# Ledger of designs, part 9: VHH binders against F-box protein At1g48060

Target 1, 365 residues: F-box protein At1g48060, of Arabidopsis thaliana (Mouse-ear cress) (q9lnf6)
Amino acid sequence: MKPQEEEEKNENMARKRSKSSSSLSIPLDIATDIFLRLPAKSVVRFSCVAKHWSSITTAPYFTNSFETRPNLLFFFKEADRFFVVTVPKPNRRPNESVSHTSSQILDSYQTPYPKHSCFTIKTESVHGLICFQRGTKPIVWNPTMRKFKPLRKPDKSWESLTVFLGYDPLERTHKVVAMPCDKASDECRILTLGSADQESWRTVKTNYKHHPSRGNRKNNYGPCRCINGVLYYLAEIDRHRLIGKFAFLGHSNVKNSLPMWVLEGEKKGEWSTYNFLPLSHYDRRLEFHFKLIGITNDGELIYVPNTVFKTFEVIYIDPIRKTFSLVKYEGVADKGFRQRNGLGEDKPLRGIQYSPNHVETLLSL

## First folded at step 26 (VHH; from R2 with A50V)

Design L4
Fold by OpenDDE, fold request of step 27:
Structure L4 (fold): chain B 365 residues (1-365), chain A 122 residues (1-122)
Amino acid sequence: as target 1 above (365 residues)
Amino acid sequence: QVQLVESGGGLVQAGGSLRLSCAASGFTFDDHAMAWFRRAPGKEREFVAVISWSGSYTWYTDSVKGRFTISRDHAKNTVSLQMNSLRPEDTAVYYCAADEWGQDEPKYYDYWGQGTRVTVSA
């Protein structure tokens, strides 16, 4: 039995070992750095290509570090479809009192929409997550990942409640806060997202029995803002509007002024009320066509059209600097958009909800 | 009791076609998106296709686009998956699932069928 056959087997085993495709493994650190600089959409795509990349993009250190520029997100429903559009906030032009610009959309997609769901935004985008309320059940949404997480009812006995979304910068966690709003209560339920016990509501007592405001569509579902880990919300105690530590973007029915609550100083927790000029000050015609939806983190008022038909324009006003910026976003609501998405041409886009200061997050829900 | 019962699996040659069906009961069928998932040997369960509650919206994983068609019959409470141009890599146990949102990850689905085996021979 000739020795030649053993040598061929050894050479064939050696040849099989040499095709170790030097998969140019990008070092973890380099890969991480690259991914942190990419759009979320790209990161997600890469994560689907290789398990090792997925391990990076799903790691807490990465998800916590991944941050994008704040943008404007809006969505609307059409039958069983949920349309989501992200548009960029324009850069400030400090040297221009009035500007007209055009911009493209950053992202647009559609997802299935549940049949019996009327979701109202309860909170602004908080570190990339948005909270809805469906009846007495909160829903957390990650627009970047296109994921929805329905939460359990905070308390079975609660018939009416309001929900808020906050972010704890120390723990680097999102927290959903729920309170009854049909009666004065000192009870609060808190659910921490990402925790192993994501299904459990923690009970916390407030210092006072109070009625948190549920908000309505007219007031953008009540002013709730999370600032440096503190949740500010509108509440009533004994029919007294506690202007406490609450950032109230109050739509004062005052026809000629826009009241704004500003947190003065990071440390003092004092709020000041400022009256800003209404949109009509800049152009009287715009007042009837645009509505205030919020304020950017850098202090610009955001006005959107009351009705979106063929064009989509957003107005950004700095009330302090008295700057006016009109941005036309191309590819939204136009003929091309409608055709691509199978939408009718002769109907306005209805039920658009807006989420300012939206950042992308890769957080898994 | 919620039930999802898959049928139509079997052995088929590469390039062939197969039609899977899932019969749903025990929940409000018309309020749920219906999805197909599959699990290949040694792999994790993966999303294949989803159809909205109304049936007007469908979405597919990239690997099956143009080859697979998901449909539903409201009168019969059934969802179907027409699979054309089958490939060996399509070999898997196929599962029917129901969710209100029609998301693309298994963790979001509360209701699952037992699965039907599809084997595509080279």
Scores: ipSAE 0.680, ipTM 0.872, lowest interface PAE 0.8, mean pLDDT 84
Fold by ESMFold2, fold request of step 27:
Structure L4 (fold): chain B 365 residues (1-365), chain A 122 residues (1-122)
Amino acid sequence: as target 1 above (365 residues)
Amino acid sequence: QVQLVESGGGLVQAGGSLRLSCAASGFTFDDHAMAWFRRAPGKEREFVAVISWSGSYTWYTDSVKGRFTISRDHAKNTVSLQMNSLRPEDTAVYYCAADEWGQDEPKYYDYWGQGTRVTVSA
């Protein structure tokens, strides 16, 4: 009896071990490493098909450790659809004064949006989020997760306002800041994202009465920058504008240089002017076909076409190293892209907005 | 009085078809995206399909893509879900919902119907 019992016990253990290995479970540290190296859209898709993978990708340590390089986000609307395209910053910087390269887009998608919406009044991309205004109602957008979150109005009595988006690196939270913009005020409203049940605007008094100045809408630069938890923006105080944050960026009127004002350093509180060469210095033929839309985090000027028809090209200029890079992005605006997305082939894409320095974030709105 | 009234549910054999309909009233139908969600016993509501306010954009959860078709009729203020090649895992209460955005999570929807039960037998 003992020999048969031993054989069956050994066979049962072998079958149990085989069934355990056949069901396979990926160790947490291995799954985390794999997911951290995937594109955001792949991480989202895997989270949808397996609940245990969703617990990994939604955990704070994963979302805080998810690492992507800054990209250029571009988006536009057609009928009731909102199209979003992500293009990469060049993988290798040219080691030459002039470069012409090609690159593939990283992602594109469509999403619906509400009737009577305007997407031209927006913030810059701040740690992967963008905030729009629909009248006096702020709307937060996570382009990576493809979600919009409308917020309650900051103040029912305000007839006009401007919203800003910031990030507090100590709390690791986004802040939405609203200010009246049709008259000077020493009050603003601040809302901290991530408190889904009790998101409330709080009143904060500013150092002096002012109202924000909107950025140049034609150039679409956005009115602010958030650096290490400090929001810098253009403002008007007692009929004077802040000189260190004021710039004229119209290249139709620029003669020799692009004027702008920068803060020398956070602790110094000093202002200086630095003039950069206009696009016409590098190629006169491009001057009237491209517009400046911003600057990369590493200091490159970004020029985009005035019109996007069959091709999409972006110019990156490093004004310090005096380099010029033109990148043609494949997989957008061409016949294949238009056919796959139900877009017409006989006219340019219209109303394109750009957000430089966009990083992917898995933050749930 | 906002109302969304679903109809067309019932018992169907696996591989069969059903057409759900939702009649909308009490709000501006043409300004809203319309969606279908479903809830199996013991589960939370999950997204099934959405159609934009103009009808030009539709989106489906992966498990129903290619089998279900959402459509809307602006003249009758109705949204429909044509469900083909039904499987036992499609058994659920199906809810019609509306909001301006048409996102795929229940928390974003302003208006809901009472639901219609769909049972798919093997």
Scores: ipSAE 0.053, ipTM 0.532, lowest interface PAE 6.5, mean pLDDT 72
Fold by ESMFold2, last read:
Structure L4 (fold): chain B 365 residues (1-365), chain A 122 residues (1-122)
Amino acid sequence: as target 1 above (365 residues)
Amino acid sequence: QVQLVESGGGLVQAGGSLRLSCAASGFTFDDHAMAWFRRAPGKEREFVAVISWSGSYTWYTDSVKGRFTISRDHAKNTVSLQMNSLRPEDTAVYYCAADEWGQDEPKYYDYWGQGTRVTVSA
């Protein structure tokens, strides 16, 4: 919540209002249902002013049940600051195959960041958390709670590794998985988030020595997916790609269609491929100004601009219905946003990263 | 060997001023945020103020806003806390801490000083 004087004033007013209303007793099940429907900021604010409500909002059942609609997370660094913006995913399903709309951003904030941090190599957002690597040191980020948690190195002797983030739906915990990527190995390290202050890495053997693929620094995505507690990732054994497959969404060399591996019949573990219309099908000029960064949980392809200067537009394509939606987001990159945040008005924003399918989580790191 | 050494604590009358200083060694000072925390009698350690690695960002807990000023000197590898208009409720042991991220909870800080006692008499 730093440095946010206006946010502090709003929080102070909410505290006073909450104290005034604390004379009323609401049944626990009703209060829980009310809080589950509120934005994360509101839940945190109300939890600070009432012990009774804090016991509800900090309980494991509540924190595991609290979810918002998936959104697109947009972030970059400038000077000493790390800027984070959340934009809503469009909820549009019109008859027309092409649409152009405008929308407001949901939230934005700034936070300090370490000198020489690199946020280009990151995981996808998994149940509201994102994991970065700084060399071989994983760093977990909760964008909702605006906290970073550096983790111990998985192994002090590893010179290079790939980090994966997963979620175990039975335990209701996040797992951080690390594998060496500079040599074939049958070992990985797993760390469970939220287990006491003495979280530790444990060693797990895999069936085969293999070499996992890293994320591509030129594309804004990781090389893996977590589906129902199972990580799927591309790996190599003796020059053959084995173990797991994941959807590869971007391919800058493809014309007219994009190959993508999509999990079908997941109960049987079968895979299929689909060829989808390229961006140039809808407008040839967009191909040179937009890049594919991922796919929504609903199966929509997401394209973002290569350069963000005075406007921010995102393209969503439903590859099954073959529909196209362009959304212009207001309240970001414009003069007002730049002035409020002390950003220059004479150059594009640089180093922008994106995380689709981000949900809010109250998990305390 | 990392060392954070606080100084400048002591007894002071309500309404008075003190300046705490923290000398840092054994790590790259210019890469770390610096913070002050305090532990009042019978209470847990609480956040007071933080300054970013460049010195461009400062943040204060509400109860000290406008009275305390955090600053850093990159040439001397020191961080300071100027405490004005002191109140009896400011009585605490004050700790200097360092971390790359500069967050407002003690669990995120890598390096800690031993603390310096500040007592404010009415």
Scores: ipSAE 0.036, ipTM 0.468, lowest interface PAE 7.1, mean pLDDT 72

